# Designs tried in a protein design chat: VH-VL binders against Glutamine--fructose-6-phosphate aminotransferase [isomerizing] (glmS). Part 1

All scores and structures are predictions.

Target 1, 141 residues: Glutamine--fructose-6-phosphate aminotransferase [isomerizing] (glmS), of Sulfurisphaera tokodaii (f9vpa4r286to426)
Amino acid sequence: VIEEIKNAERVIVIGAGTSYHAGLYFSIELNRLGINSLPVIASEYYNVRSKKGDLVFAISQSGETIDVLQGIRMMRNSGAKIISLTNVIESAIARESDYKIYMRAGPEIGVAATKTFTTQLASILFILSVLKKENLKKMEK
Unless a header shows other numbers, all headers, positions and changes below count from the first letter of the chain; Kabat numbers aren't used for antibody chains.
ipSAE, averaged over its two directions, is called F for ESMFold2-Fast, E for ESMFold2 and O for OpenDDE. V2 adds 0.75 times the mean of E and O to 0.25 times the DockQ between the complexes of E and O.
[cut] marks letters that were taken out.
The coordinates of atoms that the task and the answers printed are left out; those that the model quotes come from them. Centres of patches stay.

## First folded at step 5 (VH-VL; framework fv_zimberelimab)

Design s1 (from zi10 with heavy chain S52Y)
Fold by ESMFold2-Fast, scan of step 5:
Structure s1 (fold): chain C 141 residues (1-141), chain A 124 residues (1-124), chain B 110 residues (1-110)
Amino acid sequence: as target 1 above (141 residues)
Amino acid sequence: QLQLQESGPGLVKPSETLTLTCTVSGGSISSSSYYWVWIRQPPGKGLEWIGYISYSGSTYYNPSLKSRVTVSVDTSKNQFSLKLNSVAATDTALYYCARGTFYGDLYRSAFDIWGQGTLVTVSS
Amino acid sequence: QSALTQPASVSGSPGQSITISCTGTSSDVGSYNLVSWYQQHPGKAPELMIYEVSNRPSGVSDRFSGSKSGNTASLTISGLQAEDEADYYCSSYTSISTWVFGGGTKLTVL
């Protein structure tokens, strides 16, 4: 999952409601690390042009958000790879993703938190911590 | 006050395509808070969910009907429609349109407003 | 058969309480707090009585309450009135982004 994020030409972060806000934070931090990232409100997925080399990071608490699901299908058909961050094992979004991160079930990534936004943010912060470590190693070379 | 009204043929011949339309009045079909649903009920039987469409046109269908069903939305007419291909006698039912709601943004909640239903009989 | 199991009928007397069960699986009722209950009078469209397991829409009597334990959801109607006589359907969201209904329960108020 980390390697896919590092090697993407562009990381499209898609979500709805509070998931979009978590995704916006993630996208901003990715850009700070030199990773080209675009945050997308799920309901506006049809305005996004994706291609091979793009990576879609889809955030959905339920794993069933219809606009997120349709967005990842459209972008996958354009050649993008899909990573999902969800709270529900084997949800529709998770099943249709190339890589899956579960907030509740993931041993290293995250454990179910009391509040949805906190759980999403904790998972994102963990991913960012690994990316920052990788970035530091690159700088040492 | 938002209302839903089904319209379409009362009688369809076996193997033909059934087309039903739901007209939304008193509110906008383009609201991001809602999705739009088709449900049916054979005479004297229980309810069966057919499919839904979001305000943006995203669809999901009952797997048992997926190969025969298309739901579409026409925002200019404030309507959404059901197309059911290759009908058989077992498709005879009251067809309802309904509004689905989101609660907590990411979860679909319930069907809070229903049309009166339209009876479709499939016979030769 | 229907995806969710309900008793075919239930009966009670005016002023009494009755409970209708709705049993699914870990892929629907057990996993999601998206259980709804609908009341249907003869010749009428269904009306939403309970959503998200235990919430009541505006205008629905507080005599109606919902709950869930494991794979089973329940609708309880207290202080039964003649007008409560109807068919009751439960519904749940599923792990494959679909909706399923129970077979329906006919409530008779004796």
Scores: ipSAE 0.006, ipTM 0.569, lowest interface PAE 9.9, mean pLDDT 82

Design s10 (from zi10 with heavy chain G104S L106F)
Fold by ESMFold2-Fast, scan of step 5:
Structure s10 (fold): chain C 141 residues (1-141), chain A 124 residues (1-124), chain B 110 residues (1-110)
Amino acid sequence: as target 1 above (141 residues)
Amino acid sequence: QLQLQESGPGLVKPSETLTLTCTVSGGSISSSSYYWVWIRQPPGKGLEWIGSISYSGSTYYNPSLKSRVTVSVDTSKNQFSLKLNSVAATDTALYYCARGTFYSDFYRSAFDIWGQGTLVTVSS
Amino acid sequence: QSALTQPASVSGSPGQSITISCTGTSSDVGSYNLVSWYQQHPGKAPELMIYEVSNRPSGVSDRFSGSKSGNTASLTISGLQAEDEADYYCSSYTSISTWVFGGGTKLTVL
């Protein structure tokens, strides 16, 4: 999934509520790494024009968020590849994604949106750490 | 106010397929805030979750029933249905349909609205 | 058997407080704050009393409260009244995206 992110023409990060805020952080950091990224509030998916070469990074804790699901369907039909970050293995969003990243199940995952946001952010930080390490490695060759 | 009403046969013979329908009134079955649930209760016993279907059509089934159960939704009729294959006497129960709630993206939640239940007896 | 453990029965006198426990595992009650409690009177459908461990639906008496510690959730009913006499069921979401119920607890108000 790292190569897909690195090679995307643009990474569209879509989410709702707190997932959108995690996605916004991710999108900002991707742009700092030279990866063209657009954060999208899921309810506004219909304002986004996607095409082949785009990669959609969809964040949805339940994997059932309607605007996220409709957004990825629309963007996939326009040629985009889909990566999902979800907590639910058999969810609609996970099933309809080309690549799937699952948040670690753990104690108190349901205790507060704050803990869910932290888990989403941890996953994003891990992805960013790998991307940064790869950039440094290429500079050192 | 949203209401749920079960309908189906009161008596089913062993080995046949049980079909139950839940009619949703006062609200839309296509709402993204909800999922739709079947629960049963054998006479004098506790509650058992059978399965659920989300507004998007994703299904989740009790592992003990998964090989025999199908839940489906018909948005044109504002209904969802349960099919339980190869019934036996142990499937005799009150069958409830219910609405499950989840809030935006964070939580799946409780079953906040229930139908009155319909008794299904499996007997020859 | 039921997946979540509840006492088969509990009893109390009018005006007292009583607590019903619901014990699961780290893959359900211990991991998810998606514990709900239902009240069922004879011949009636279950009614939601508590959702997401401690939240009360509109119209439910504030005498009912919920909590959780580790793998055990609890329903507390304060100021017991005769109409509280019913069966009480807990339920929890699980790590495999299913729901499990407790075996139920019969509350007698004497």
Scores: ipSAE 0.020, ipTM 0.645, lowest interface PAE 7.2, mean pLDDT 84

Design s11 (from zi10 with heavy chain G104N R108P)
Fold by ESMFold2-Fast, scan of step 5:
Structure s11 (fold): chain C 141 residues (1-141), chain A 124 residues (1-124), chain B 110 residues (1-110)
Amino acid sequence: as target 1 above (141 residues)
Amino acid sequence: QLQLQESGPGLVKPSETLTLTCTVSGGSISSSSYYWVWIRQPPGKGLEWIGSISYSGSTYYNPSLKSRVTVSVDTSKNQFSLKLNSVAATDTALYYCARGTFYNDLYPSAFDIWGQGTLVTVSS
Amino acid sequence: QSALTQPASVSGSPGQSITISCTGTSSDVGSYNLVSWYQQHPGKAPELMIYEVSNRPSGVSDRFSGSKSGNTASLTISGLQAEDEADYYCSSYTSISTWVFGGGTKLTVL
């Protein structure tokens, strides 16, 4: 999944609510690494034109967010590859993704929305850490 | 005002398949705001979650029942159904259908509307 | 083998306050604020009384309140009334995307 992100012509990051905010952070950090990225609020997916070479990174805790699901279907039909970040195995979004990453839940903390953002951010930070290490490895050559 | 109504056989023979349907009235089963649930209660005992289905058809099952249970949805009839294979006397219970809610579309939250329940007896 | 632990019974007198506990693990009650409480009168379907630990649905009396500390959730009924006599069940979402219920508590109003 790291190589797909590195080699994409553009990474479209789609999410709703707290997932959109986690995705916005991810998109900003991808651009800082030289990876072209566009954050998309899921309810506005229909305003996005995707094509072959695009990679969609879809964030949905439940894996059932309708606007995210409709967005990935539309973008897949336009030739984009789909990576999902969800917490639910067998969810609709996970099933319809080319690659799937499952969120890492902590053992503690009781506010569902706060916990969701934290686990999404932890997953994103891990992906970014691997991408940064790959960049450093290439620069040393 | 949304209502749920269970229907199916009151008596099923051991080793047969139990089929129950839940009819949704006063609202749409296709709403992305909800999911649909089967719960059972053996006579004199507590509640046991059987399985759930999302509006999009994703299914989630109690691990103890997963090999025997299938939940499906029929949007044209505004119904969802439970099939439980290879029934035994221990499957005798009141079977409830219910509507599930989400917390800000992030987590399944609670079962806010329940059907009246239908008694299924497994006996020869 | 119930997943969540509740006392089998509790009792109180009219006007008193009673509390029912629901103890799980860090993989359910301890990890999520997704604890619900259901009231079941004899011969009736369960009714949602509390969701997301402490929220009340419209129409539920403010005499019913919920709380949580660590792995234990609690339902408190204040100003106890005869019609509160029922079975009470707690439930929680789990880290493996399943639901677990408590064994149920019979409340007797004496």
Scores: ipSAE 0.005, ipTM 0.551, lowest interface PAE 13.4, mean pLDDT 82

Design s12 (from zi10 with heavy chain L106W, light chain S97K)
Fold by ESMFold2-Fast, scan of step 5:
Structure s12 (fold): chain C 141 residues (1-141), chain A 124 residues (1-124), chain B 110 residues (1-110)
Amino acid sequence: as target 1 above (141 residues)
Amino acid sequence: QLQLQESGPGLVKPSETLTLTCTVSGGSISSSSYYWVWIRQPPGKGLEWIGSISYSGSTYYNPSLKSRVTVSVDTSKNQFSLKLNSVAATDTALYYCARGTFYGDWYRSAFDIWGQGTLVTVSS
Amino acid sequence: QSALTQPASVSGSPGQSITISCTGTSSDVGSYNLVSWYQQHPGKAPELMIYEVSNRPSGVSDRFSGSKSGNTASLTISGLQAEDEADYYCSSYTSIKTWVFGGGTKLTVL
């Protein structure tokens, strides 16, 4: 999954509501790492032209957000690969994605879960931490 | 090519039950890709969605009509039907059947094929 | 649920472009990209022109295009032709898993 993100010509990050804001943060950080990224509010997916070489990172807590589902279908039909970040195993969005990341506050992120913690943000921060470490290794090389 | 044809009584008295049938030809009503729809249009007025039924028999109804309406499917005859109870003059309309398209397991898209419509007049 | 709001009429001349709006709420047009547009000629059944906001069925002229911003969807017809004179209806899926239609717009090509 990390390699897919690193090697994408462009990472389109799509989400709705709170998921869009988590995605916006992710997209900004990806650009800071030299990875071309475009944040997309899900309800405006039809304004996006995608192609082979693009990677779509779809964020949906329920995995059932209709605008996200329609967006990934449109972009997949244009040749993009799809990564989903969802909470629900076998949800519609997860089933239609090439790669699936499930939002679980477990030992992998190194932070204890609380009732007020945003699992989407935790997952994004973990992905970013791996990408930043890979970037550091490249610089030290 | 798939075609839809409405049939029904044309004239119904107030308080009676209206029954309409839509015959599907050139394709199967059992296809998991589609759902089947009733829409009406009072003379000179706009379109109103009545209800829908999926290939599996799941039904969805317009809340304003839900207490009076039933949609059913008969796969052996390749037909689906509308029953509207306790009709009144306000139920006078052209009634259309149409095909809806699915995407995914739970979501639905537009009505891509329509019958020609059948006029139902509610009058004593 | 209430019907979607469309202007009662719109007019244009051949070769002109016109736009028809369809305004709903955050519980329909604003939340779902399941907006369709139908063309109806007098005495005929409606015909699907646009589905899922901006997609055209095969056989529909590319002079017809759809878009959405917030709670308002729009149908744009470019290069108006006499044959475009018809009633146009928008439709949207809703948060309660139903469908609603707009009141319809009569397009007159002068």
Scores: ipSAE 0.000, ipTM 0.495, lowest interface PAE 15.8, mean pLDDT 82

Design s13 (from zi10 with heavy chain S32R L106Y)
Fold by ESMFold2-Fast, scan of step 5:
Structure s13 (fold): chain C 141 residues (1-141), chain A 124 residues (1-124), chain B 110 residues (1-110)
Amino acid sequence: as target 1 above (141 residues)
Amino acid sequence: QLQLQESGPGLVKPSETLTLTCTVSGGSISSRSYYWVWIRQPPGKGLEWIGSISYSGSTYYNPSLKSRVTVSVDTSKNQFSLKLNSVAATDTALYYCARGTFYGDYYRSAFDIWGQGTLVTVSS
Amino acid sequence: QSALTQPASVSGSPGQSITISCTGTSSDVGSYNLVSWYQQHPGKAPELMIYEVSNRPSGVSDRFSGSKSGNTASLTISGLQAEDEADYYCSSYTSISTWVFGGGTKLTVL
C-alpha cells in the first residue's frame, strides 16, 4: 500500500464526518511529504474530476458509508485505483477496493465515535511514519 | 411517529419462495440515518438476524441464509422486502422487520422500532 | 449458526437485583462497543432496553443498566418488578459485518 501511495499522481482522500477530518489531516501531511493530495468530503464527491493515475484513499469505519461508496465507484469508473481504510472485514467499501487496510484496536470502551477517530488517526500516523522514514532515507543517500 | 408493519402469506409450501413486505409509516425509508432489518423467531426459540439494507441499497446477510435471501427497498412505496427461496419446515417462524440506526460513520445495534411480527408456516 | 451465550433462565424476587450475562468472542462482543439488549413479553415484539453496551433509550427505566468486560456483556435489572418477567436477548455486531443474537434468558419474578 505504501508503494501505491508513493507512485500515485494524486491521492484523493475521501471520508464523511469524523473520517473526513482524519482524512483531511492525512491529506495535509501527504502534501508536506511532496505527495500531491486532495481531501474530499464524501457528500461532495460529484465535484471531483478523477482520472487514470489517481489513487483514492477511502476512510470509513463501518465500510458502509454511502457517499464514500458512491464516490469510489465514480472515481474507479474514471480510472482511479482505490485503497480503503476500514474497521470491518468484507464491508461494502472494502469489497469494492483494490487494496484494503483494516484498523487494529483493542476492545472498545466508552463512546464509539471517539474511539473510532482515535483508531483511524493511529492508522494514518503509522502510514505517515513509514512514508517519512522512506523519504528521509532517500534524502540521506 | 414511525411505525413498521409486516405483510405476506401465512402459509407457504416447501420449495417455494417466501415474500414478505415491511411498510414504513410516519417517516421516510430513504433517511440517511437508518438501515432496515429482517429478524425471525421460530416458535419457542430465540431471535435470528436475517439481513439488513441501508437507504442506499447496501445489503448484509446472515451467512447461514445468504444463498437463499434477498432484501430490497422500494423508496417510492416506503417499503422494504424479504425474499427467501426454497423454503423448508425449518423456516417456520415469526418474521419481524425493524429499524436500525447510524451514528455518523458507525453502525448501531439499536433496533429501536419493530413491527408486530407476522407468522409464516411452511407446510404442505 | 453461531449465537452469543446467555443463561437459559434467571430468577429473582420483587425488589432484588439480577444480572444476565452475554458471552461472545473477540470477533464480536470483545471488539465492538455495539451490544444491545431486548425485552420480549409473551406474544409481543422485542423492545430495545439498552444499546451500545450501556445507553438507555428515552422511556426505559434507569433500573436497567448495561456493562461489558472483555468478551462478556451484562444486563442488570435493579428493584425487580413483576412486569420485568420476560425473555431477554443480547445482540452484537461482528467482524464480518453481521449481527448475532444470544440464545435468550427467561427471567422469572417469583
Scores: ipSAE 0.013, ipTM 0.619, lowest interface PAE 7.6, mean pLDDT 83

Design s15 (from zi10 with heavy chain Y107W R108P)
Fold by ESMFold2-Fast, scan of step 5:
Structure s15 (fold): chain C 141 residues (1-141), chain A 124 residues (1-124), chain B 110 residues (1-110)
Amino acid sequence: as target 1 above (141 residues)
Amino acid sequence: QLQLQESGPGLVKPSETLTLTCTVSGGSISSSSYYWVWIRQPPGKGLEWIGSISYSGSTYYNPSLKSRVTVSVDTSKNQFSLKLNSVAATDTALYYCARGTFYGDLWPSAFDIWGQGTLVTVSS
Amino acid sequence: QSALTQPASVSGSPGQSITISCTGTSSDVGSYNLVSWYQQHPGKAPELMIYEVSNRPSGVSDRFSGSKSGNTASLTISGLQAEDEADYYCSSYTSISTWVFGGGTKLTVL
């Protein structure tokens, strides 16, 4: 999953609602690492022109968000590879992704929105930490 | 203004397949804000969740019924359907369709609009 | 199959308050703030009264309130009125992404 992100010509990060905000943070941090990234609100997927060389990072807690699903289908048909970050194993979005990352929720889901956002951010921060470490190694060579 | 209406046979013989349809009016079944649910109630007894289908077509089933149940959606007709295979007398119930809501796009939350229910009797 | 535990019946007089309990496990009520309450009058479909433990849909009287402590959710109806006489069902989301209902409680307003 890390190599796919590093080798992408552009990383399109798509999500809805709270997932979009997590994706926006991810996209900003990718650009800071020199990785070309475009955050996309799922409902606006049809405004995005994707092509071979693009990587789509789709964030959906339920794995069922229709605009995210339609977006990844459109972009996959244009040649993009799809990575999904979801909480539901074998959800529609996960099934239609080339690579799947599953979020881990806390044992108590008392404030579902807050915990979900934190879980999405934890996953994103982990990915970013690996990318940052590899970037430093590359600069040392 | 959204309304749900169940339709199907009132009587089904044991071992046959029960097919019920829910017609959605006043709103779109393909809306990303909702999912669609089947619930049943045997006469004089409580409610039992059968299964749900997302607007994108993903299905979730009650484990006790999973081997016999299929839920599907037809966006062109604004309908969703339930197929229950190999019915027995214990499947006699009022069958309801309902609309499911989400908690901030994150979690399924509740069933806010229900159809009036249709009685299905399984008898020889 | 597995139902949340509710008392079979509860009764009260007009103007009084009553509480209906709904007890589950740590894999449903105890872990998720996704508890709903439904009111069913004889011959009618259930209607949503409370969702997400304590929220009311538009049009539902503020006499209806919900709460949760540990594995037990509660529906409280204050200022009881004759029209509150009905069956009440709780439901909860579960750790395996399913729904479970309580057995139902018949409320009699005497």
Scores: ipSAE 0.000, ipTM 0.542, lowest interface PAE 12.3, mean pLDDT 82

Design s17 (from zi10 with heavy chain Y107H, light chain S97Y)
Fold by ESMFold2-Fast, scan of step 5:
Structure s17 (fold): chain C 141 residues (1-141), chain A 124 residues (1-124), chain B 110 residues (1-110)
Amino acid sequence: as target 1 above (141 residues)
Amino acid sequence: QLQLQESGPGLVKPSETLTLTCTVSGGSISSSSYYWVWIRQPPGKGLEWIGSISYSGSTYYNPSLKSRVTVSVDTSKNQFSLKLNSVAATDTALYYCARGTFYGDLHRSAFDIWGQGTLVTVSS
Amino acid sequence: QSALTQPASVSGSPGQSITISCTGTSSDVGSYNLVSWYQQHPGKAPELMIYEVSNRPSGVSDRFSGSKSGNTASLTISGLQAEDEADYYCSSYTSIYTWVFGGGTKLTVL
């Protein structure tokens, strides 16, 4: 999953509502690591032109958000690879993804934060930590 | 407008299997925007969540009922069903089906549409 | 016994405000902003009044409001009217597709 993210020409991060905001954070951090990333609100998927070399990172807690599902289908048909971040094993989005990451429950980061948002952020922070570690190894060698 | 309607036997004998069906009209049960839920209410008592099924067939059950309950979906009939094995008098209740939404994806996080309920009496 | 604690009954007079509490744990009400409230009139199915702690569906009077502090959610009904007399149930998300109900509160409008 990490190699796919590192080797992508562009990482399209798609989500709806709370998942979109988690995805926006992820996209910003990917760009800071030198990885070209585009955050996409799921309802606007039809405005995205994807191609071979693109990687789609789809965030959906239920794994069944219709706009996310339609977006990944469209982008896969254009040649993109799909990674999903969901909490439901064998959900529609997970089943139609090339790679699957399942969220883990975590403590609340803020008093007002939902467990869903917190779990998505925890998963994203873990992925970012691995990517940062890989960049450090690259600089050493 | 989407509507839900429960159907099944009004009377079931102890130790037998209760089967209830919920018919979805005015919309598709295959919609990935929603999930489908069974809830019951014993006479004069409160609501108890029984189980949920996603449009893709993933099931989640109340731990107190998990060994006896199965929820399934039939997309060709636009229906979902509840099977409760080895029924006892304590399973006597009004049984409701409902439509659920999921919070994390900007859905309504609630049971926004309910059937009218069907009474099931467990008696010999 | 249900998992969420509600008072069995509450009463008020027309024009007053009443509050119904719903107490859970840190693993449900305390962890999520996913609390719903349902109104049930005798002989009828429950109707959604509040979702996600404080949001109202279209058609629900703004006299109904919801809030949460720690492990306790609250439904407040202002300007009580006779038609508000009903049973009220809270419900909380616990995990994916999984919910728990409160025991219910009978509201009497005197």
Scores: ipSAE 0.006, ipTM 0.536, lowest interface PAE 9.9, mean pLDDT 83

Design s18 (from zi10 with heavy chain F102W R108S)
Fold by ESMFold2-Fast, scan of step 5:
Structure s18 (fold): chain C 141 residues (1-141), chain A 124 residues (1-124), chain B 110 residues (1-110)
Amino acid sequence: as target 1 above (141 residues)
Amino acid sequence: QLQLQESGPGLVKPSETLTLTCTVSGGSISSSSYYWVWIRQPPGKGLEWIGSISYSGSTYYNPSLKSRVTVSVDTSKNQFSLKLNSVAATDTALYYCARGTWYGDLYSSAFDIWGQGTLVTVSS
Amino acid sequence: QSALTQPASVSGSPGQSITISCTGTSSDVGSYNLVSWYQQHPGKAPELMIYEVSNRPSGVSDRFSGSKSGNTASLTISGLQAEDEADYYCSSYTSISTWVFGGGTKLTVL
């Protein structure tokens, strides 16, 4: 999934609620690494014009968030590739994604979903660490 | 401490638009941890969810009311509002505003803070 | 017409335990651990008693407990007290990203 992120013309990061905040952080960090990234609130997916060359990074703890699901369907139909970061194996979002990353969140979390944000952030930080390491190797050569 | 207070007309004529406002005090309506909810209760009957709005302005509506209802937020006034079009006698109810919490990226049914409710009567 | 089915009434005596059921479908109660219970005294706004099936907010007595089996959620009140007399509502998140309430149960403490 690292190669897909590195090779994307643009990385669209879509999520709702706490997943959107994790995605916003990810998008900001991608831009700092020179990767063109757009954070999208899932309910506003219809305002996004996607195309071939775009990569959608969809964050959904449940894997069932309707706005995220509709967003990835629309963007896939426009030629984008889809990566999902979810907690639930074989959820609707995971099943419709080209690449799947599963979090270690479990089904029981607090009302404010602080644990979900933490596990999403951990996954994002790992991806960013690999991307930063790759970037440093390239600069060294 | 965070408090919610409904305000609006106590009487609305059939076919007109009902507008209610909820004022949030003691906390920010722009907090990403919460969303804001309208619920109603006809006299002597049960609770019915009307609609919700997130910190980002995303809206979710009860399908039975979706064609008539709009929820909006005004962050500068720390308020959110309900507009219900083409009211009828069946819209007579106590209207509550409430705060909801996220469960991951899903709205939860945990409405932990409620306003006192405002009675709206639809009559000539 | 409520989306979740609750008994219209339940009664008990002080010190007893009572249980109120909330039956939905696989598209709400059966699929999501997002069931809440509210207590409403006459003339008052509802108060959250249980969230996410079995969690209690700070300040709610441990006499109140929640559980779920299949498509049915349950609220149990142990050591019943006169002040528990109220209407109780369940609610659940649904597969179409909405919230639904039960019809309510009137608890009478005799």
Scores: ipSAE 0.013, ipTM 0.580, lowest interface PAE 8.4, mean pLDDT 82

Design s2 (from zi10 with heavy chain S52Y, light chain S97R)
Fold by ESMFold2-Fast, scan of step 5:
Structure s2 (fold): chain C 141 residues (1-141), chain A 124 residues (1-124), chain B 110 residues (1-110)
Amino acid sequence: as target 1 above (141 residues)
Amino acid sequence: QLQLQESGPGLVKPSETLTLTCTVSGGSISSSSYYWVWIRQPPGKGLEWIGYISYSGSTYYNPSLKSRVTVSVDTSKNQFSLKLNSVAATDTALYYCARGTFYGDLYRSAFDIWGQGTLVTVSS
Amino acid sequence: QSALTQPASVSGSPGQSITISCTGTSSDVGSYNLVSWYQQHPGKAPELMIYEVSNRPSGVSDRFSGSKSGNTASLTISGLQAEDEADYYCSSYTSIRTWVFGGGTKLTVL
């Protein structure tokens, strides 16, 4: 899914609650790497106009977050590609995504938002490390 | 330990505005993990969801009440409030405030902590 | 949207199992895995028993379980105890970003 991120005209990072904060960090780091990125609070998805060439990076631990699901549907309808970062295999968000990344956190039973943020951040840091490595190789030659 | 406590008038006259406040203690109202909710229950009847305000300030209201209801938050006082305009006898109910749960990033229909409720009677 | 439909009452004996249904539409129960169940004892505030169809909060007995099929969610209470006698309400998220409650079911343990 790294190539999709690198080749996107714009990466829209959508999430709710702690997922939004993880996504905000991701978006900031993408912009630092020269990748145009827009962080979006899921509840505000209707304020975003997406188009072909956009890539939506959707973060949802459960894969069932309604505002994230509605957001990706709206943006996909406008021509965007969807990547999901979720915890639940075959969840609604994962099923409706073009590419899927699973966090391996296990189902969230309680209100352990701190653990969710850490797991999402670890996944994001891994993606960023691959992107930075790619940039370093390109600089060498 | 997080607790919610409703406060407001026990008696309101028909056509007036009802104002109720929920005080949040033992935790922050500004947390991105939670939503803040108003629910009511007329005596001897079921629960009716009124509305909520998110940590970001976004509000959503029951369509049956939307024209009369406003929910607001005061982060400096760690409180959120309900205003219900043009009250009638049918607005007599036990009013609850509750915390809406955002389990991690989940926007869920789960109210995990409730206030004890405050009875509001609409009568002359 | 229409309120969720629950039976007005249900009864069981200690040790038995009972199931309470909650029927909505494709715009709420049928479309979202965001169904919760609340227990209310007389004179008390409701308490969350089940969230997101089948998950239990910490401290809730594993005798309580939830499920969903199509537009109908169900709460099952196994090993009935006298303390389970209460009103039970289901709730669901809706396509217009609101919540609706069922009419409530009075459980009698006799």
Scores: ipSAE 0.005, ipTM 0.557, lowest interface PAE 10.8, mean pLDDT 82

